VHH binders against Acetyl-coenzyme A thioesterase (ACOT12). Designs and how they scored, part 7

Target 1, 210 residues: Acetyl-coenzyme A thioesterase (ACOT12), of Homo sapiens (Human) (q8wyk0r340to549)
Amino acid sequence: CIHWDISKQASLSDSNVEALKKLAAKRGWEVTSTVEKIKIYTLEEHDVLSVWVEKHVGSPAHLAYRLLSDFTKRPLWDPHFVSCEVIDWVSEDDQLYHITCPILNDDKPKDLVVLVSRRKPLKDGNTYTVAVKSVILPSVPPSPQYIRSEIICAGFLIHAIDSNSCIVSYFNHMSASILPYFAGNLGGWSKSIEETAASCIQFLENPPDD

## First folded at step 23 (VHH; from e21 with S56T)

Design f24
Fold by ESMFold2, look of step 23:
Structure f24 (fold): chain B 210 residues (1-210), chain A 124 residues (1-124)
Amino acid sequence: as target 1 above (210 residues)
Amino acid sequence: QVQLVESGGGLVQAGGSLRLSCAASGFTFSDYAMAWFRRAPGKEREFVAAINWRGTNTFYTDSVKGRFTISRDHAKNTVSLQMNSLRPEDTAVYYCAAMPKKSYWRYEEEYDYWGQGTRVTVSA
């Protein structure tokens, strides 16, 4: 897990984005489920399972980007998040969050400290990026209430199709410590993944009133 | 109940300095990030500067970097904007705003509380 260092925050943020792009570009993704607007791929590497959930969404890409990059809204659609609180601002497009997860099977719940880095498309580009990675932050040490967990690399790539629709691809390079909360099964198949993806689509097409 | 009151505006010649102040009441000041926005005549309101809830990090729009300094005083529940090397294009009504701990400071709709503004006029 990367130790957060203020003097290197631009480099850490760019590395976060690059790791997601590298994960998405890997070879060997296998389709394991296709349901209407949702396609699920898995990639199995040694002791690690990666998932790619592709969703067709009737929402403008820039709106999906704004909604998905704001992790304070993640609990509204993702049942794996109980709370998501901003720890601090890093830059206009990079923020630190503390995340808590629900109790599973009467075990202590997990928590996370993450860097979320977002990027709009380059000039002439069509892809928005929201990257998530755990960091070590001394001001938010592990506590006895939670099992401090780790996201190695996760996030969204959002591809505009037209002015009112986009393809949202969620990626997660999972460590064994968080598998029960996100995937539930070795090999990448999970009813929970399909339900979470459907909830995500509903949220993006019907955002909450403010 | 909640009040944000700006002060310190006025007329100043180009190259001069002004210090804006914003007194906050009616909420837990340390739970809110603070920002300054400005509206020039005939223009949309734009972001100027923000400071996080702890006062440890500050952020500025490019046109004011190195000239403006935002600060906050938790004992007095105030946020200030020191404006140096003022230019005619800095002429605007300046607004103090408060936002709970949210992700992104540039979205005006994420700010819960706004002051009524203080006018700054920079003459040649």
Scores: ipSAE 0.691, ipTM 0.865, lowest interface PAE 1.1, mean pLDDT 88
Fold by ESMFold2, fold request of step 24:
Structure f24 (fold): chain B 210 residues (1-210), chain A 124 residues (1-124)
Amino acid sequence: as target 1 above (210 residues)
Amino acid sequence: QVQLVESGGGLVQAGGSLRLSCAASGFTFSDYAMAWFRRAPGKEREFVAAINWRGTNTFYTDSVKGRFTISRDHAKNTVSLQMNSLRPEDTAVYYCAAMPKKSYWRYEEEYDYWGQGTRVTVSA
């Protein structure tokens, strides 16, 4: 887990984005589920399982980017998030959050401290990036109410298709400490992913008024 | 009721200085980030400066960086904008705004409360 170093904020934020792009560019992703607008891929690497959930969304890419990059709105659609509060602003496009998660399988709930870094596409590109990585922040130490957990690398790549639609790809490089809790039991894992993806699509296509 | 009351506007010569103040009441000041926006005649309102809820980080639009300083006083529930080296292009109505702890300070629709504005005119 990366210690937050205020003197290297720009470098840590750019590294967060590059880690997500590198994960997405890996070879060996295998499709494991296809439903109407949702395709799920997995990539198995020795001690980890990575997941890629591809969603076709009837919403402009720039709107999906704005909504998905605002983690204070994440609990509105993602049942894995109970609260998501801004700890501090790092830059215009990089922010620190404290996240709490619901009780899963009657286990003690998890919390996270994360850096969220967002980037608009390059001038001639069409891909928006929202990268998420846990950091160690001494001002927000572990609490006895939660199990402090870790996101190694997660986030969204949002690919514009036309002015009114996009492909939203969610990636998660699961750590050993998160994998069993996010997967739940075997029977609940795939349904939970499909339900979360459907909720995401609904949220992006019917955004809140604010 | 929530109130944001700006003061300190006026007429000033180019190169001069002016300090705007915004008195806040009716909400928990330490739970809100504060910002200044401005609207020049015939233009859309634009972001000027923001300060986080703790007063530890400040952010500025490029055209005012190095000239303007935003600060806040939690004992008095005020936010201030010190404006130095003023230019005619800084002429505008300046608005104080408050936003809860949200992700991005530049979206003016994320601000819950707005003042009525104070007019700054930079001459010559």
Scores: ipSAE 0.674, ipTM 0.849, lowest interface PAE 1.2, mean pLDDT 88
Fold by ESMFold2, fold request of step 24:
Order: sequence, then C-alpha cells, then structure tokens
Structure f24 (fold): chain B 210 residues (1-210), chain A 124 residues (1-124)
Amino acid sequence: as target 1 above (210 residues)
Amino acid sequence: QVQLVESGGGLVQAGGSLRLSCAASGFTFSDYAMAWFRRAPGKEREFVAAINWRGTNTFYTDSVKGRFTISRDHAKNTVSLQMNSLRPEDTAVYYCAAMPKKSYWRYEEEYDYWGQGTRVTVSA
C-alpha cells in the first residue's frame, strides 16, 4: 500500500497506470468462462489470483471512459460498492476517493481510500485507462466504523472498436486471502461476475441523468 | 431554494482589471465546488475556472492562466473571479456555477446550479 506523498503526485499517479498496464500485459491468462459479450480470464501466480473480465459494449469508448472513471457513479451498477465519495482533486485526471462496501458477515463494514488515475489515449494509441489502487492518506485515517481494506491493482482498459462500440476490460489483482475461495466449486462466483459485467454493459449503454 | 447571483461585470479597456463576485444561498456552500464559465458572442459556453469545496485546489482554462484568480469566502458564501490583463477576447457573459463533490469540473453538464450571468466587455 502506498503512502500518499504530495511532492510525488505525478510519479505516484503514473505508477498507478503503469501497474495496471503491466498486469494486463502478463502472459498466462486462461479463459474460464465465455458468455455472450462477456469473457472471464484468470491468472494464478504463487498465492495471487488475478481476474480479467472482457466485455463488448455498444457505446463509444470516450463515453465509457468518462462513466467508468467517475467513481461517484460506480454504485449505480456495481453491487460491490455502496458509496464512492471524492476526497479531493489531485489533478484533472487523478482523484482520491473514499469507498464503502456492503456489510456481509462482518461486525464492521469495509472501506477503502483509493487513487483513481484516468488517461485518454496518446496521439498514437486507441486505449483509455482507468487505474485504481489504495493509498495511505493521513487526512483520512482508518476509523472505528470500518475495516480499512486494500486494492492492490485494479481498473479498466477500454479499447475503441469503432465510433459506436468498444471493448471494456476490467482487471483485479486479488490478495491471497481469497485464493481458496476462487479455486473452489463456485459456479455462483462466475455467475455473480457475469451479472456484474452485464449490469456494467447496461449502465454504459443506457447512462442515467446526472 | 438555491440562488447564485453574479455581480461586478461591466465595460473595461484592454489591459484593465475587473473582479466578479457570486453570492450563494440555499445550499451548504462548503459541500460544493464552484466554477466560472463564460459565453462569448456566437460561441458555446466554456469553462474558465474551478475551485474545490475546501478552496485548496484551483484549475483554469489555458487562455486565462496567470491572469485570472478564482477564490471563495466561506464566511460570506461567495466565490470571486479576479480578472487581470483583460483582452478583447475575454468579452463574454460570465456565469457562476455550483457542483456537488464530483471530479469532472470542466464539463458544464455536471453543475446543478447556475447564476443568470454578468456581462464583461473589454474594449480596445
């Protein structure tokens, strides 16, 4: 987990983006599920499981990028997020968020403090990037109300196909604490990921009013 | 009943200065980011400057950087735009706007509340 250092904001934000691109570029991804418009891949390394969910979306890439990079809208489609609030602006394309998650069997709900870094394609590229990682922010310390949790590396790569469609790839680098869960007999898990991906597609194709 | 009321517009010669003010009421001022937008004759409304809800971060469109300063006063519930070294191309109606804590401050559709505007005319 990275301590937020305002004197190194640009390098921290760039490393957030680079970590996601490195994860996506790894070899060894295996297809574990294919359903209309949705493919799910996994990558196992030692005690780490990474997930890649690839979705075909009937929406322009630039619109998908704007919607997915605005985490205040994340709870509208992703049931794993209860609230996402902007803590502060870092730059035009980098913001700090406080995120709360659903209560499960815990005594306390979980929360996160994350850096969200968004990047449009460079002149010679066609890929939008939305990278997410947890940071330690002194102004928002862990509180008694929540169990502070961590996102190691997650986010979206969005590839334009044409002016009206794109491929959205979601990546998440999981911690060892969930590896046994993912390796078990979990047809329900794959179904839950597929349902979340379908909800994402519907949201991107039919965005609500602000 | 939200209200944003701009003032301070007028006629000024190129190279001169004006200070615009926007009085806010009907909402918790410290929960909103504030911005100025402008519409020049025959043009679409464009972003000028934004300031976050704490007053700690500011952003400007390139053509006004170093000349304009946005500020806010939580005691008076006002946001101001100090405009220095004015140019004829700064001639426009200037609008004050308010947005909840969101991240896309450059886009007018993200703003919930708007003032009626105040005209600034910069003559050669």
Scores: ipSAE 0.410, ipTM 0.747, lowest interface PAE 2.9, mean pLDDT 86
Fold by OpenDDE, fold request of step 24:
Structure f24 (fold): chain B 210 residues (1-210), chain A 124 residues (1-124)
Amino acid sequence: as target 1 above (210 residues)
Amino acid sequence: QVQLVESGGGLVQAGGSLRLSCAASGFTFSDYAMAWFRRAPGKEREFVAAINWRGTNTFYTDSVKGRFTISRDHAKNTVSLQMNSLRPEDTAVYYCAAMPKKSYWRYEEEYDYWGQGTRVTVSA
């Protein structure tokens, strides 16, 4: 896990984005399941399982980008999030969040401190990026109330198809410390991912009022 | 009753300075980020500057960077905008706004409370 350094906030944020792009660009992804508008890929590496969840969404890419980059909204559609609060503003496109999770198999709920970095498409591009990774923030130390977890590399790539639809791809370099339920049986794991993905699609296609 | 009351606007020559102030009441000031927006004649309202709830981070639109400074006083429940090197294009009604702890500050719809505005006119 990376120590947050204000003096290096720009480079750390850029690195966050690049890490996600590298993950997405990896070869060897295998189709795990296909259900309606949702396709799940997995990549098995040494002691690491990565997941790629592709969602076809009937919403403009820019709207999906806005909604997904605001992690305070994630508890509204992702059952793995109980709360998400802004810790601080890093830049217009980079935010620090404190996340809490529901109690699973552990005695205590998990929490996370993450950097979220979003980027609009480059010139002539159609892909939005929302990258997330855990950082060590001295102002938010671990608490006895929570088990501090870590996201190594995760996020969303949002590809515009047309003015009213997009493909939302979620990537996660999985760590058992964050989502131990993913270590379960393949069927149950896939079903959980599918349900979360479906919820995400519904959220994006029917965004709540502010 | 929530109130944001702007002051400090007026007529100033190009190159001059003004200091806007906004007095907040009716809500817990420290729980909100504060911002300044402006609406020039014939244009839409645009973001100018924001300061986080702790007063440790400030952000500006590009056109005012290096010239404007946003600050807040928790003891007085005020937010200020020091405007230096004013230009005719800075002419606008300036609005004070407050939003809770949210992710992004540029979206006007994220702000819960707004002042009535104070007019700033910069002559050539």
Scores: ipSAE 0.859, ipTM 0.938, lowest interface PAE 0.5, mean pLDDT 94
Fold by OpenDDE, look of step 23:
Structure f24 (fold): chain B 210 residues (1-210), chain A 124 residues (1-124)
Amino acid sequence: as target 1 above (210 residues)
Amino acid sequence: QVQLVESGGGLVQAGGSLRLSCAASGFTFSDYAMAWFRRAPGKEREFVAAINWRGTNTFYTDSVKGRFTISRDHAKNTVSLQMNSLRPEDTAVYYCAAMPKKSYWRYEEEYDYWGQGTRVTVSA
């Protein structure tokens, strides 16, 4: 986990984005599940399992981008998030969040401190990026109330198909040790992902009023 | 009752300076980020500057960078905008706005409270 340094905030944020792009560009993804508008891929590497969840969404890419990059909204559709609060503004496109999770197998709920870095497409491009990674922030130390968890590399790539639809791809580079926190159990892992993806699609296609 | 009251606007010559002030009341000032927006004649309202709830981070639209400075005083519940090297294109009604701890500060729809505005006119 990276120690947050204000003096290096720009480079850390850019690295966050590049890490996600690199993950997405990997070869060897295998289809593990195909549902109506959801396709799940997995990539097994040494001591690492990565998941790629592709969602077809009937919403403009820019809207999906805005909604997904605001992590305070994530508890509205992702059951793995109980709360998400802004810690600080890094830049217009980079934010620090404190996340809490529901109690799963442990006696205590998990929490996370994450950097979220969003980027619009380059000129003539059609892909939005929302990158997420855990950081160590001295102002938000671990608490006895929570088990501090970590996201190594995760986020969203949002590809515009047309003016009213897009493909939302979620990526997560997971260690074997944290896999149960996302799956609950191996048998229900795919189902859980599918349900979360469906909820995400519903959220994006029917955004709540501000 | 929540109130944001702007002051300090007026007529100034190009190259001149003004200091806008906004007095906040009716809410917990320290829980909100503060910002300045402006609406020029015939244009839509646009973001000018923001300062986070702690007063440690400030952000500006590109056209005012290096010329404008936003600051806040927690003891007085005020936010200020020092405007230097004013240009005719800075002519606008300037609005003070307050936003809770939201993710992004540039979107005007994220702001809960707005002042009535103060007019700034920069002559050529």
Scores: ipSAE 0.834, ipTM 0.927, lowest interface PAE 0.6, mean pLDDT 94

Design f24
Fold by OpenDDE, fold request of step 24:
Structure f24 (fold): chain B 210 residues (1-210), chain A 124 residues (1-124)
Amino acid sequence: as target 1 above (210 residues)
Amino acid sequence: QVQLVESGGGLVQAGGSLRLSCAASGFTFSDYAMAWFRRAPGKEREFVAAINWRGTNTFYTDSVKGRFTISRDHAKNTVSLQMNSLRPEDTAVYYCAAMPKKSYWRYEEEYDYWGQGTRVTVSA
């Protein structure tokens, strides 16, 4: 996990984005499930399972980008998020968040401190990026109320199809220790992902009023 | 009743300085980020500067960087905009705005409360 350094905030943020791009560019993804507007890919590496969830969304890419990059809204559609609060503004496109998760198996709830870095497409590009990774922030140390969890590399790539639709791809580089955070159990893992993806699509196609 | 009241606007020559102030009331000041927006004649309202709820982080539109400084006083529930090296293109009605703890400050729709504005005119 990366130690947050204000003096290096720009480089850390850029690294966040690049890490996601590298993950997405990996080869060896295998189709695990195809259900309507949702396609799930997995990549198994040594002691690491990565997931790629592709969603067909009937919403403009720029809107999806705005909605997904605001992590305070994530609890509205992702059941793995109980709360998400802004810790600090890093830049116009980079934010620090404190996330809390639901209690699983009567344990303490998990929390996370994450850097979210969003990027619009370059001049002729069609891809929006929302990258997420855990950071160590001294001002938000681990608490006895929570089990501090970590996101190694995750985020969204959003590709415009046309003016009113896009492909939203979610990526997550998960270690064996992180998998339970997202799935609860292996048997229901794919189904859980599908449900979350469906919820995401619904959220993006029917955004709540601000 | 929520109220944001701007003051400090006026006529100033190019290269001059003005200090705008905004007095906030009717809400918990420390729970809100504060910002200044401006609307020039014939143009849309645009973001100028923002300060987070703690008063530790400030952000500016590129055209005012190095010239404008936003600050806030929690004891007085005020936000200020020190404007130096003013240019004719800075001529606008300046609005004070407040938003809760949200992710992004540049979007005017994120702001819950707005002042009536104070006019700044910079002559050549």
Scores: ipSAE 0.859, ipTM 0.938, lowest interface PAE 0.5, mean pLDDT 94

